# VH-VL binders against Small ribosomal subunit protein eS1 (rps3ae), part 19

Target 1, 206 residues: Small ribosomal subunit protein eS1 (rps3ae), of Methanocorpusculum labreanum (a2sq57)
Amino acid sequence: MARKKQSGGRKVEGWKAKNWYKVHAPEFLGKQFIGEIISSNPENVPGRVLTVSLGELIQDYSKQNVRASFKIMNVAGDAAYTQFNGHEMTKEFVRAMVKKRASRVDSTITVTPLGSTRELQVTITAFTINHARLSQVQELRAKMVKVVEDSAKEADFESFVSAMLKGELSKKMFAECKPIFPVRRIEIIKSESVSSAADRAAALIR
Short names: E, the ipSAE of ESMFold2; O, the ipSAE of OpenDDE; V2, 0.75 times the mean of E and O plus 0.25 times the DockQ between their complexes.

## First folded at step 7 (VH-VL)

Design p1 (from h7T with heavy chain G101P; framework fv_pozelimab; at its last look DockQ between E and O 0.61; V2 from the best seeds 0.00; counts 0 for: pae E 5.5 > 2)
Fold by ESMFold2, look of step 7:
Structure p1 (fold): chain C 206 residues (1-206), chain A 120 residues (1-120), chain B 107 residues (1-107)
Amino acid sequence: as target 1 above (206 residues)
Amino acid sequence: QVQLQESGPGLVKPSETLSLTCTVSGGSISSYYWTWIRQPPGKGLEWIGYIYYSGSTNYNPSLKSRATISVDTSKNQFSLKLSSVTAADTAVYYCARDSYPTEWYPLDYWGQGTLVTVSS
Amino acid sequence: AIQMTQSPSSLSASVGDRVTITCRASQGIRNDLGWYQQKPGKAPKLLIYAASSLQSGVPSRFAGRGSGTDFTLTISSLQPEDFATYYCLQDYDYPLTFGQGTKVEIK
C-alpha cells in the first residue's frame, strides 16, 4: 500500500500514516467523485458505504431530497470504485407529499433485474388526489407492483436502477394507474440492495 | 348545468340482453365515475357498477358475469348491457354521476330513471 | 359486501315534527356515508355527504351525524315536501350499498 501525501507533509509517519482514497460513483452514473475516505490498510476500504445527494450526482434539482448510497467494491491506486447500494427520499420530503383528504398506498417488494444475481428491495408509495375507496387502493397497489416487477424482468440491474433513480418508473406507474383512480403522485421512495437467495445459501454453508 | 338522461327499450324478453344508454348534457363526461343503479318496483336501490371515462369498470359481484358498462366520449354517453335477463331484472334503471373520485359527494346527479320490464 | 341497516322501515309524522332515522354499517366505514331523499316517480336526491356535510341547496333543517358504524339523519321541523323515502349509502368500498330505506308518511 503506497502512502499518499497529506496537505503540508513530506516524510511523516505517525500522524499521517493513513492514505486517502477518492471514491467514485459507478460507471453507469458517470464515475463522479462522491467523496474521500482515509485508511491505513487498503484491505479495509472495500465494503464501506457512502451516501450523497442524488440531485448533485446527476445534476437534477428535482432529486435534491433523494439520497443515494454506494458500496465500495475495490481499490485501484488511490481510487475506490463503488456499486449502487440503495436510495431513499428524506422523511421530510415524503411527509410533504401527504394530504389530509388523500389516500396513501404503500408496497415493499423485492425484484431481481434481468440476468442479475443481485436483488433490490423497493418501497413504492402513491398519493391519490382524494381518498380512494378500499378496492381502488388495492387495485392501485397491485398495478404499481406489477409495473415495477415487469420492468425488472426486462432490464439489467444498471438499467433498472437508472430508470428508478431518473423517475422513469414513477412516470410509468403514474400513467398505468391513472385509469383506475386519480393519482397526484407515485414514487419509489426507498430501495436497498439485498443479497440474493443463492448468496445467502452460500453464506449459511460456511 | 349537468343533466343525465336514460334511453332504451322499456320491454325486454327473458334470456335476451337489456341495453340502455345515458346521455350527459350541460357538461363533459370526463373526470368522473359514471354509474348505473337500479330499483325493482317497490324495492330498494342496487348499485350495478361504474365506468371511468378511460374505460375502467367495476361491477357489483352479483351482476359481474352478466353486466357490461361502456363509454363513448365522442357522444358524451355511457351505456349498460345486462345479458340473460329474467323477471328479477325488472326495475327502474338510473344513471348517475359519481363525483367522489375528485370531490367529496358521491352520486350527486341522477337521471330521471327508465323502467325496464322483463316479460314474455 | 358492507351491509347497511336502516331503522325504522317506516314512520308516520306530522308537519312540524322532529324526525330521526338511523343507519348502521356492518363494519367501520369512517364518515363515508351519504343520505338521499326519494319521492315517488323521481330519482333519489343527495342531502348529506361525508356523514354530516349538507349538500348545496338542501334546507338546514336536515342534519347528519355519526362516524364508524352508527349514523343518523334528523329533520328538525318536518315540512310537507319532506314526506318521502330516505336512503343511506356507504361509499367506503365497492360494491356501493344502500340501506333498505325509511318511508316517512303523513300521520
Scores: ipSAE 0.189, ipTM 0.658, lowest interface PAE 5.5, mean pLDDT 86
Fold by OpenDDE, look of step 7:
Parts: C-alpha cells; sequence; structure tokens
Structure p1 (fold): chain C 206 residues (1-206), chain A 120 residues (1-120), chain B 107 residues (1-107)
C-alpha cells in the first residue's frame, strides 16, 4: 500500500488585494479627479505625487503647457486628497518663447504666503522683445521679485497659488515691467514646495 | 526719418539751472530711450541720462543729483534740467535716440547739438 | 562705471593708409560696442554697432572687430572724408561710457 506522498501545496502567498484610490485635486482647484493610484496598503498612499496638465485640470487650453504636481496628504476610503506641490511649464514651451536678439531674465525666489508655514520656491522668467542691458535686466528682475513677494505677503497659500496658476501674477509683473523695458511675456515657469526646516526635522525623528 | 533738435538758452549763470528741450520730428516718442549727451569744448563725450517713453529715467551717477529728464508726449519733446551749474558744465549738449527695435542701435539719431556756456 | 580706453589718442595718416584704432573695456562687455565718427562742429555719427555690424550707409572700408574687452576699428583705405575723431561706446550697461576719442589727422 504505497503511501501517496501528499504534495505540499505551494502556499500561494495571498495576493494582497490591491485597492484603487481616486486622487482629487485640492478644493481651491475644484476637487476634480486627477488620477488613480493602486496600493495594497493605504498607509503607503500618502506622500505620492501626481502630475497633471493644468489645462485639463482647470479646463483652460491656454494652460496646456503647464504641469501641476499634487502630493497626496490623506486617504479616506477609496478617495485620496492632495495638496499643491508645484508646477512647471514644459521645456518646449519655454524654449519656444526664447527669441533671437532678445533677453531671457530669470529669477528664483522663495516665498511664504500669508499665514502659511509652507514655503514655495518660485522661478520667474521674463522674455524681452529685444536685448536688455545689464542694468535693465537687474531692474526687471527686481521688479518681478517684488511683485511676487508682495503678493505672497497679501495672500494665503491657496490664493497665492491660484493667482500664480491663473496667470494673475504674470499679468501684474508684465504691467509693472513694461514701463521699464519692452517685455514680451513674463511667466512663472516653475514652483516647488519647499519643506520647512521644521518638516525636515520632523521627518528625521520619524 | 527721425530728426532731433535741441533748443534752449546758450548762456546760463553759475548756480542756475540749465534747461534744454529736444524736439523730435519724423516719429513719435515711443518705446525708445531718449538720451542726453554732452561734450565740453575740445573734450570727449559724456552720457547724461535717458528717459524711456513711460517716464522711467536713468542718470549718470556723476550727474544724478543735478540732472532731471522729462518727457512731454503731447509735444513730442523731452527735456533736460541741470541744476547748480558751474563752468564745468559748459558743453555742447546733444539729444539722441537710443533704440532697440530688433537690433541694438545705440544712439542712432542725434540732434545737431547746442552750446551752453556757463558764465557769470 | 565701465571705463573705455582708446588708443591711440591721435594719429597721422595719409589717404589710402590702413588705420586701426583700439578700444579696451575695463570689464567684459560682450559685443555691446559702438563706433562713432565725429567731425568738427557736428554730432557723432554711428558707424558700427554690436562691435562688428556696419550701420546703414557706412562704407565697407570701415570694419569693427572684437568681443569681451578688446575691440578694433579698422579703416582699410583712408579717404579724405575720414579725417575725424572716432569714439567707441559701450552699451553693455549704464551709464553708457565713451572712449576718450582718437583723432585721425592728415599727415
Amino acid sequence: as target 1 above (206 residues)
Amino acid sequence: QVQLQESGPGLVKPSETLSLTCTVSGGSISSYYWTWIRQPPGKGLEWIGYIYYSGSTNYNPSLKSRATISVDTSKNQFSLKLSSVTAADTAVYYCARDSYPTEWYPLDYWGQGTLVTVSS
Amino acid sequence: AIQMTQSPSSLSASVGDRVTITCRASQGIRNDLGWYQQKPGKAPKLLIYAASSLQSGVPSRFAGRGSGTDFTLTISSLQPEDFATYYCLQDYDYPLTFGQGTKVEIK
């Protein structure tokens, strides 16, 4: 009577069911659906960043060359909620704005909107009509920086970001720079959320 | 073709204010840096300053405290005032256009210049 | 302010001669340099802009060269009408500054 060797059933390691989470934009941007992420553990969902076309997000075709990034902050059920993490204009778009015999004036500043502990590093670019002299470049730079700084002092984080993304800051900069030197366009080509020293310190304790 | 013409008194007393006007014809005062330059007799050229069409001004640091440039778009003129003049301010004063339409044409159009003598 | 130094301050030449005037900037000014001709009792006239570009109507015997700090104006064959004072101008930054001038006289 040959004892049938019970073939040790390969314990199919239980495929932990992956859940899909619907990611939503912040409320100030309409809480629209921006994508889905998959995770087997909801605890791993916060901190993930999604990038979407701003044009698609706010239904403005003029912003199709802007990509906005959102960081997932919390998960409730199958919904994930985000905060603004930054934006960037496409390289192609920025390149297309550069003209021969004209100047590109760049400035990067870090601002802290009113009542916020969050810092935002902002890169501003002015595209001139013709070549600017050094002093003119400096004046333009100073003016752009001032406009952004002043705006940050007067607006909370969401309002500031909204103004930035909608192009209101650019319009203001343009209006204030035009009397200094002939400019074609001014754009905030990039923003990045900068972790506060406190946030960085807290991350190290974790 | 754009033409510039300086006008004003040829004689100014010490400590008084030199006042000159440049009349632009053949074009409008727009999107250019309207400039004043002076040249003492037998000497080189000194840039005084400019006014942009919007009213923005820039001056030579050596003259900043004394020089004022203004623009009257309605008359198609821009002016120079130089306060507290001395004999050292005796010069031929030129108005010029500093233009950057597509390519930089630094000081491409000049007036004929006007001699201003500072003498008691 | 950027200082512009021209050399020589004066030179004597004959009709048909090759004349070279130099201009040195105290710092780099890229190609933002102009050359002017001034005749007695007249306003300066722009000859060359952007270091090497001839202004419209300027004879081809005039040539500008250079970049950075060192620039040259060359008249390949001096003509009677070319006896004048020449100035370089930097337009890299304000205040605009001229060289001290080079008087070209008839030998």
Scores: ipSAE 0.262, ipTM 0.705, lowest interface PAE 2.0, mean pLDDT 91
ESMFold2 (binder alone), look of step 7: mean pLDDT 91; pTM 0.935

Design p2 (from h7T with heavy chain G101A; framework fv_pozelimab; at its last look DockQ between E and O 0.01; V2 from the best seeds 0.00; counts 0 for: pae E 3.0 > 2, placed apart)
Fold by OpenDDE, look of step 7:
Structure p2 (fold): chain C 206 residues (1-206), chain A 120 residues (1-120), chain B 107 residues (1-107)
Amino acid sequence: as target 1 above (206 residues)
Amino acid sequence: QVQLQESGPGLVKPSETLSLTCTVSGGSISSYYWTWIRQPPGKGLEWIGYIYYSGSTNYNPSLKSRATISVDTSKNQFSLKLSSVTAADTAVYYCARDSYATEWYPLDYWGQGTLVTVSS
Amino acid sequence: AIQMTQSPSSLSASVGDRVTITCRASQGIRNDLGWYQQKPGKAPKLLIYAASSLQSGVPSRFAGRGSGTDFTLTISSLQPEDFATYYCLQDYDYPLTFGQGTKVEIK
């Protein structure tokens, strides 16, 4: 009587049911639905980043060339809530703004809005009508930086980001730079959330 | 066609202030860098400074402490004041339009120049 | 300030001659260089801008070349009306600075 070797059935590791989470923009941007993510474990959802068109998010066609990134901070049920993580203008759009025989003036600064521990690295670009002389480039750079810095000192994080994304800072920079040199456009082409020194320190302790 | 004309005293005493006015005709003072240049007799050209239509100014470091450029848009004029003049400030003074920022032409229109002699 | 050095300070030439004037900048100024002609008792006149671009109304016998630090003005065939002093101007940065000038005299 040949003992039938019971073929050890490969325990099909049970397909853990994946849940869908609805991701929402921050409240200051209207808490709009920005997408869905799937996860088998809700604990793995925080920290994920979604990128959406700013134009679609705020229903402003003029911002269609801006992409905004949001980091999921917490999950409640099937809803995921985010904070602003940064934005970027499309490369194509930025390239299209570059003209021959004109100057592009770039500056990158890190700001900490009022009452916030969060730092934001901001890249500003001015596009001139014609070629600027060196000292004028420097002057424009300084002016733009000053406007952004001053704004950060006067606004909380959400207000600052709102002003940035809506183009208010750009308008202000434009107004202050125009008396110096003929500028065509000034844009904050990129922002990135950077970890605070405290966050970095905390990460080292973990 | 844009025309520039310098006006002012041809003689200034030492330690006094040289004052010149440039009258612009054939166009408005807008969107250009209105510039002063001087040329001592038999010598080369020295850039003094400019005033942008908005009122922004820049001066040659060598003259910054003494030079003041102003604009009167209502009269379509801009002016130069140079304080504490010496014999070294004797020169033909030119006003010019600098259109490099709009039309790519550096110093494209000049006045005829006016001789200012510093003498006791 | 950027220093502009012209050479020669003066030259004698005949009508029909090819004349070359050089200008050297103390640092790189890309192509932000202009050439001016000045006749006695007159204001300078722009001949060439952006190192090689001929101003409207300027005869084609005038040519500018160069980039960076070394620039040249060439008159291919000198005409009687071309006897004058020539200046280079850097407009790369403020203060604007001129070369010391080159006087072109009749031989």
Scores: ipSAE 0.850, ipTM 0.944, lowest interface PAE 0.5, mean pLDDT 94
Fold by ESMFold2, look of step 7:
Structure p2 (fold): chain C 206 residues (1-206), chain A 120 residues (1-120), chain B 107 residues (1-107)
Amino acid sequence: as target 1 above (206 residues)
Amino acid sequence: QVQLQESGPGLVKPSETLSLTCTVSGGSISSYYWTWIRQPPGKGLEWIGYIYYSGSTNYNPSLKSRATISVDTSKNQFSLKLSSVTAADTAVYYCARDSYATEWYPLDYWGQGTLVTVSS
Amino acid sequence: AIQMTQSPSSLSASVGDRVTITCRASQGIRNDLGWYQQKPGKAPKLLIYAASSLQSGVPSRFAGRGSGTDFTLTISSLQPEDFATYYCLQDYDYPLTFGQGTKVEIK
């Protein structure tokens, strides 16, 4: 709760009015309130990043250990509107998935969803049931990367992000990797929005 | 970063005037309320009063008849004078910035404090 | 003047304990309440303003709540550096007034 000047409180000279801005998630994620920020100048609000629990955002208890971040793009009145900036599973939650006699298979890739000027860097992690040999690890890595890359080629940015956050990509990777080696989980544990060379090039024609 | 430093005599005789100066560094004295607070040994904190950098003042009614706060914006300083002191005025004296008007934070920066003892 | 009453006046606690300090105003002060930490020989430090807003650089284990007349400061897991005296301050009306303090000691 921000301080505000009101009648019936102490009087001060030189009061600098500051406004609260209600920050909203992107429309494809329900455009609901995700937090408030304070600023005296609406022109300085764009660019700020908020991080919230994904479980609370989409009302899904299974996502309580996932943090999603949103970047403010514009302000209208007392409202601020965002685009997706990234997500990350908490370090504690990821560490809890590690098993002593099992393998962890990691890959970090960058994808450009269909028709998008934005790129996403995603970190994919598979946790096997037991120890996998190097050739099996390489096969798992290749398959989970291919699933994510193929999904990005077939979906626009919002659809890809929604599928990623709601666990649909993880389910696809699990199903396709299961014939290769027994896995207990495959998750996209982190994503980050990055600017692309195409995005920078497109900016030059505006 | 803003820093405040109290200075002045640490020993004052009864019936005389206690005089302290607070020097503000790392920031301007303009646009803020400048405050004196005191704390008798082993006791709580008492707000003495403020001066707004433009010259407006307000004092705790308990001290209003004896306290004078002034500001010198060219030296980035503000001062407290407390007249007719007694042993009851023995305390650690703090200067502080009241940022309520601009940053909405009360008393966000404090000096380190200076003990003033009133004794014959 | 608005009187601020803190409870308890002192408490003993161990590292890792949850500590709760209360502050009551003699009249409604909206959310115009700050919490300050004072270590021996040092000036008070602002922890929380507007009843519940955490000051920059203050650890998240400190939390404030309340409005009107009843306010609390909670330290969720007490650390060695948290042993200090805590004061509430109302800045709703002049003169600004502090609570009498709550000393948090190790035992």
Scores: ipSAE 0.180, ipTM 0.631, lowest interface PAE 3.0, mean pLDDT 86
ESMFold2 (binder alone), look of step 7: mean pLDDT 92; pTM 0.940

Design p3 (from h7T with heavy chain S54T N58R, light chain G34A; framework fv_pozelimab; at its last look DockQ between E and O 0.85; V2 from the best seeds 0.00; counts 0 for: pae E 2.3 > 2)
Fold by ESMFold2, look of step 7:
Structure p3 (fold): chain C 206 residues (1-206), chain A 120 residues (1-120), chain B 107 residues (1-107)
Amino acid sequence: as target 1 above (206 residues)
Amino acid sequence: QVQLQESGPGLVKPSETLSLTCTVSGGSISSYYWTWIRQPPGKGLEWIGYIYYTGSTRYNPSLKSRATISVDTSKNQFSLKLSSVTAADTAVYYCARDSYGTEWYPLDYWGQGTLVTVSS
Amino acid sequence: AIQMTQSPSSLSASVGDRVTITCRASQGIRNDLAWYQQKPGKAPKLLIYAASSLQSGVPSRFAGRGSGTDFTLTISSLQPEDFATYYCLQDYDYPLTFGQGTKVEIK
């Protein structure tokens, strides 16, 4: 006839409930709801990236083929707040802009908006009406790069991103390139937030 | 359709400036590269340069420092000035439309040409 | 500057002959080549653009071929009115440059 005896402490198990976090766009884009995420620990939420349709976010149907990404920076209660991480036109939309007998003029540059510690890598593409002669292709590339670089020097990060997303930079590039060669369209097809030279230098010291 | 006509003096003294005007009729000067070409008597053709209707210019490197092309859209005209001329500049001068860019046709309409002689 | 070398400099042929003129570029120019006909005392007239495309109003006996560096103009059956000087033009890059010309003489 045997008796059971327990002499140790209770079995310890962690119980964790997952919580929903409402993710909001940055203030300069109206702090609109852009989605939800689930996490058991609020400290695991910062760093996550969400991608949404820009057209739906800013209620502009001309931007339906543009996706914008936002990185969560902090959490307050059940809300998560983001900063702009980048944008990209869909591959299908860009492919539809290519014409057989026209020139596509591409450039990828990195800019640092006025007073910003963050850099943006920007991909600019011009589509001409007809196949441009070689010297004209080079002039177009130089002009569109200069417009974007000058604009970054004159605007803070949020102003530059807003001008880029709303198509204001594309309009300016188009106007500046018209005197050189007939252009059909000039777009910033992609942007990515990248680490600054200072951030890279700081990482090397650690 | 489009017609081009050169005008200007047929005789120019050495060291002076050759000045020609091309009048465009039967069409607008807009949207094209308006071009000057020359041909010395009995010889081949030399591209001098263009003006785009927006005012942008480009010149043959051998003539850039001496050649200036301008446009007057209100008169539907464009012009060539060639400074410091010598006997080597004696040629028939043509104006032409370069429809490349908007269309497919390089130098598709030409003026009748005007002979400019540099003499004395 | 892209040099255009045209050959021959002159030729004599009879009415009905097939005539071929060649044009060679000092570098690749894709198909950015045009052919012009110039009769005495007249401005050049565009015959062919984009190496092989016939301009409106030009007789079908004129044909262009080629891409890259080597191009030809062929007149399949020479007519008396084809007595003229022929020029190729590259329109790939500036400055635009012409070949030296080919004078076609009947007989």
Scores: ipSAE 0.503, ipTM 0.810, lowest interface PAE 2.3, mean pLDDT 88
Fold by OpenDDE, look of step 7:
Structure p3 (fold): chain C 206 residues (1-206), chain A 120 residues (1-120), chain B 107 residues (1-107)
Amino acid sequence: as target 1 above (206 residues)
Amino acid sequence: QVQLQESGPGLVKPSETLSLTCTVSGGSISSYYWTWIRQPPGKGLEWIGYIYYTGSTRYNPSLKSRATISVDTSKNQFSLKLSSVTAADTAVYYCARDSYGTEWYPLDYWGQGTLVTVSS
Amino acid sequence: AIQMTQSPSSLSASVGDRVTITCRASQGIRNDLAWYQQKPGKAPKLLIYAASSLQSGVPSRFAGRGSGTDFTLTISSLQPEDFATYYCLQDYDYPLTFGQGTKVEIK
């Protein structure tokens, strides 16, 4: 009587059910739904970054060429909440603003809004009507930087970002630069959240 | 066509202030850098400074402490004041339009110039 | 300030001659150079801008060349009305600076 070797059933490692999480923009941007992410473990959801069209997010067609990034900070149930992580204008849009025989004036600065420990690296670009002389370029750069710095000193993080994304800072820069040199447009073409020294230090300890 | 005309005293005493006015005709003072240039007799040209139509000014560092340029948009004029003049300030003074930022033409229109002699 | 050096300071030429004037900048000024003609008792007149662009109404016998630090003004065939002093101007940066001038005289 040949003992039938019971074929050890391959324990199909149970497909851990993946859950969908609804990602929401920050409150200061209306807490709108910005997308969904899937994860088998909610603990793996924080830290993920989603990028969306700012135009779609705030229902402003004029901002269709701006991409805003949001980092998931926490998960509650099937909802994921984010903080602003940065923005970037599309390369095509920026390129389209560059004209022959005109100057592009770029400046990158890091600011810390009022009461915040978060740093934001901001890239400002002025597009002139015609070519600017060196000292004029420098003057424009200084003016733009000053406007952004002053704004950061007076506004909290959310207010600063809001002003930046809505174009208020750009308008202010434009108004301040126009008396110096004929400028066509000034834009904050990019922002990036920069880890604080404390955050970096904490990351090294982990 | 834009025309510029300098006006002011042809003689100034040492230590006094040279005052000149440039009257612009054929166009409005707008969107240009209105400029003063001087030329001592038999010598080259020296850029003094400009006033932008918004009132922004820039001066030659060599004259910054003494030169003041102003604009009167209502009269379509801009002016130069040069304080504490010496014999070295004797020159033909030109007003000019600098359209570099607008039309790419540096100093494209000039006045006829006015001779200012500093003499006791 | 950017220094502009013209060469020669003066030259004698005949009608029909080819005349070349050089201008050197103390630093790179890209193509931000202009040439002016000044006749006695008159204001300078813009001839060339952006190193090589001929101003409207200027005869084609005038030509500007160069970029960076070295620039040239050429009159292909000197005419009687061309006897004057010529100046280069850098408009790359403030203060604007002129060359010392080149007087073109009749031989």
Scores: ipSAE 0.853, ipTM 0.946, lowest interface PAE 0.5, mean pLDDT 93
ESMFold2 (binder alone), look of step 7: mean pLDDT 91; pTM 0.942

Design p4 (from h7T with heavy chain S54T G101P L107F; framework fv_pozelimab; at its last look DockQ between E and O 0.65; V2 from the best seeds 0.00; counts 0 for: pae E 4.1 > 2)
Fold by OpenDDE, look of step 7:
Structure p4 (fold): chain C 206 residues (1-206), chain A 120 residues (1-120), chain B 107 residues (1-107)
Amino acid sequence: as target 1 above (206 residues)
Amino acid sequence: QVQLQESGPGLVKPSETLSLTCTVSGGSISSYYWTWIRQPPGKGLEWIGYIYYTGSTNYNPSLKSRATISVDTSKNQFSLKLSSVTAADTAVYYCARDSYPTEWYPFDYWGQGTLVTVSS
Amino acid sequence: AIQMTQSPSSLSASVGDRVTITCRASQGIRNDLGWYQQKPGKAPKLLIYAASSLQSGVPSRFAGRGSGTDFTLTISSLQPEDFATYYCLQDYDYPLTFGQGTKVEIK
């Protein structure tokens, strides 16, 4: 009676079932679905960043050249919720706005919207119609910065970001800069969420 | 062709205010920097300031506290007031059009200039 | 303010001579420099803009060169009507500033 050698089935180490999480934009941007993330561990989902076309997100074709980034903050079931992390205009778009014999005026500032502990580094770019003299460039820069700073002082984080992304700040800057020097367009070409000193400190303790 | 003409008193007493007007003809006061420049007798040229078509002004720091430039679009004129004048303010005063930034050349059109003498 | 220094302050030359006037800026002004001619009792006249571009109607004997801080105006062959005072102007930044002038006299 030949003892049937029990073929020791190689315990296939249990492929932890990967779950799909539906990532949603923040409420102030309509909580729209912006993508899916796969993870075997829900604890690993927070902190991930998704980038989407702003045009698609808010259904505004004029914003197709803007990419918005969202950081996942929490997961509930199969849903992941995000906060605004920043935005950037495409390089191609920015390049296309640069004209010969005109000036590009850039300014980068860090703002803290009202009641927020979150800081945003904002890059503003003015595209002039003609070549601007140095003092004009400086004046334009100062005006743009002032508009953004003033707005940040008056608006909470969500309102500020909304105004920024919708182009309201740009419009305001344009209106205020036009009397100074002929400008063609003013855009906030980039924003980045800056970690607070507290966040940085917390990260070091970890 | 754009023409500029200065007008005003040729004599001003010390401590008084010099007042000049530049009348622009052959074109409208529009997207240019309308400028005042002066030249003391036998000396070089000094930029005083400008008024932009939007009403924005800029002055030479040396004269900023005393100089005021205004525009009257209805009359197609712009003016210069210089307060608290001294003998050092004796000069030929020119109004000029700075075509910047519309065109690449500054001061393409000048008035003939008007001599203003500051004397007691 | 940007200082413009012209050299020489005056020069004597004869008809047909090559004349060179220099202008130095206290800082870089790119090509934002103009040259003006002024005759006695007259307003300055623009000759050259953007350092090297001749204004319409200006004779070809006038030439501007330079960029950054050093600029030159050259009259290749001086004509009787060219005896005048010449000024450089920087329009790179406010306040706009002129050189002190160069008087070209008949030798």
Scores: ipSAE 0.452, ipTM 0.777, lowest interface PAE 1.3, mean pLDDT 92
Fold by ESMFold2, look of step 7:
Structure p4 (fold): chain C 206 residues (1-206), chain A 120 residues (1-120), chain B 107 residues (1-107)
Amino acid sequence: as target 1 above (206 residues)
Amino acid sequence: QVQLQESGPGLVKPSETLSLTCTVSGGSISSYYWTWIRQPPGKGLEWIGYIYYTGSTNYNPSLKSRATISVDTSKNQFSLKLSSVTAADTAVYYCARDSYPTEWYPFDYWGQGTLVTVSS
Amino acid sequence: AIQMTQSPSSLSASVGDRVTITCRASQGIRNDLGWYQQKPGKAPKLLIYAASSLQSGVPSRFAGRGSGTDFTLTISSLQPEDFATYYCLQDYDYPLTFGQGTKVEIK
């Protein structure tokens, strides 16, 4: 069903009818309704991005300050189906984690999960208990990166994203960094789906 | 009040292993970087290395191949072993508390120091 | 390793004099510099941390200044108990390194 409802009860010459499309999360997140969009042409629906609260999506209060984005890939009838596009913790939430005595250690890396042609750029942030000396900062950064890279090598795209969104990677990084220097918190504060050359070519054809 | 005291042999033969223990009293060994520093007679101070109470270590590159620092949290002690010593290793050896990461200042408490002489 | 160069190596001064000791790092170390006083047969004693912060129980005649690569310790009015050797220490990166020392002697 390409059209949900014709607009208005009056004659409108030269005006295209609008249709509502129900947008669904990817199957690994329950394929649940995440919102609606309106378009006069179903061919213009793919490529649009919706952003929702992760806490509302998975019914987990601890994720209320995490926004997840989903890109529409195709339509069928009045339904639109998405793939994971990225996530980001709100700026307010990240700012609340900063303490005057603590250092913020950032790293941005790109990983390709096992068997995936899709890449993810992730931003990892550690908040130390106190400022660390340079060699300790470097060791913390290297360990954080290694944990995330190794996890990506062991998981397909959906499994990696699930572990990231549920905080499992953050827990692993925290455990691995503890022997080096006291860290108060480690989070993946942002991710973005970054297309490979093949994936970008496929997306342009749509 | 935290106090540190070095103990161990004051005379060590060349090519043998220098072994020292630092006993911490008046406070817990947890949450700090426990450090060995030495001073040859009439000369300046040289940082040897540390142990974090979790067992993590770091050493001066000049001594890394010969130095081993260990911790025993149940005895509230940490130790230095320096292998293959020569006369150049003759020094006063200090143990010290590095207050990082919990405070803003290094080496707020020192032991009184113990002279170790390397001589046949 | 970060090299710390102190100047002068020694000085002679009278009680009441203003004394200034300098310390230069071979690279930027932020304000991660401490000053220590050592009397013969004793362990060093922390005077100044974070370049300019006075340790508890240290007289206010001691003052530290500087950031980056150039640092000074000043004793505004030298007292008899201040005759000692003074060391700077960088605690920016491992290995931690001390300056070679400055001996302050009474005239």
Scores: ipSAE 0.264, ipTM 0.693, lowest interface PAE 4.1, mean pLDDT 87
ESMFold2 (binder alone), look of step 7: mean pLDDT 91; pTM 0.932

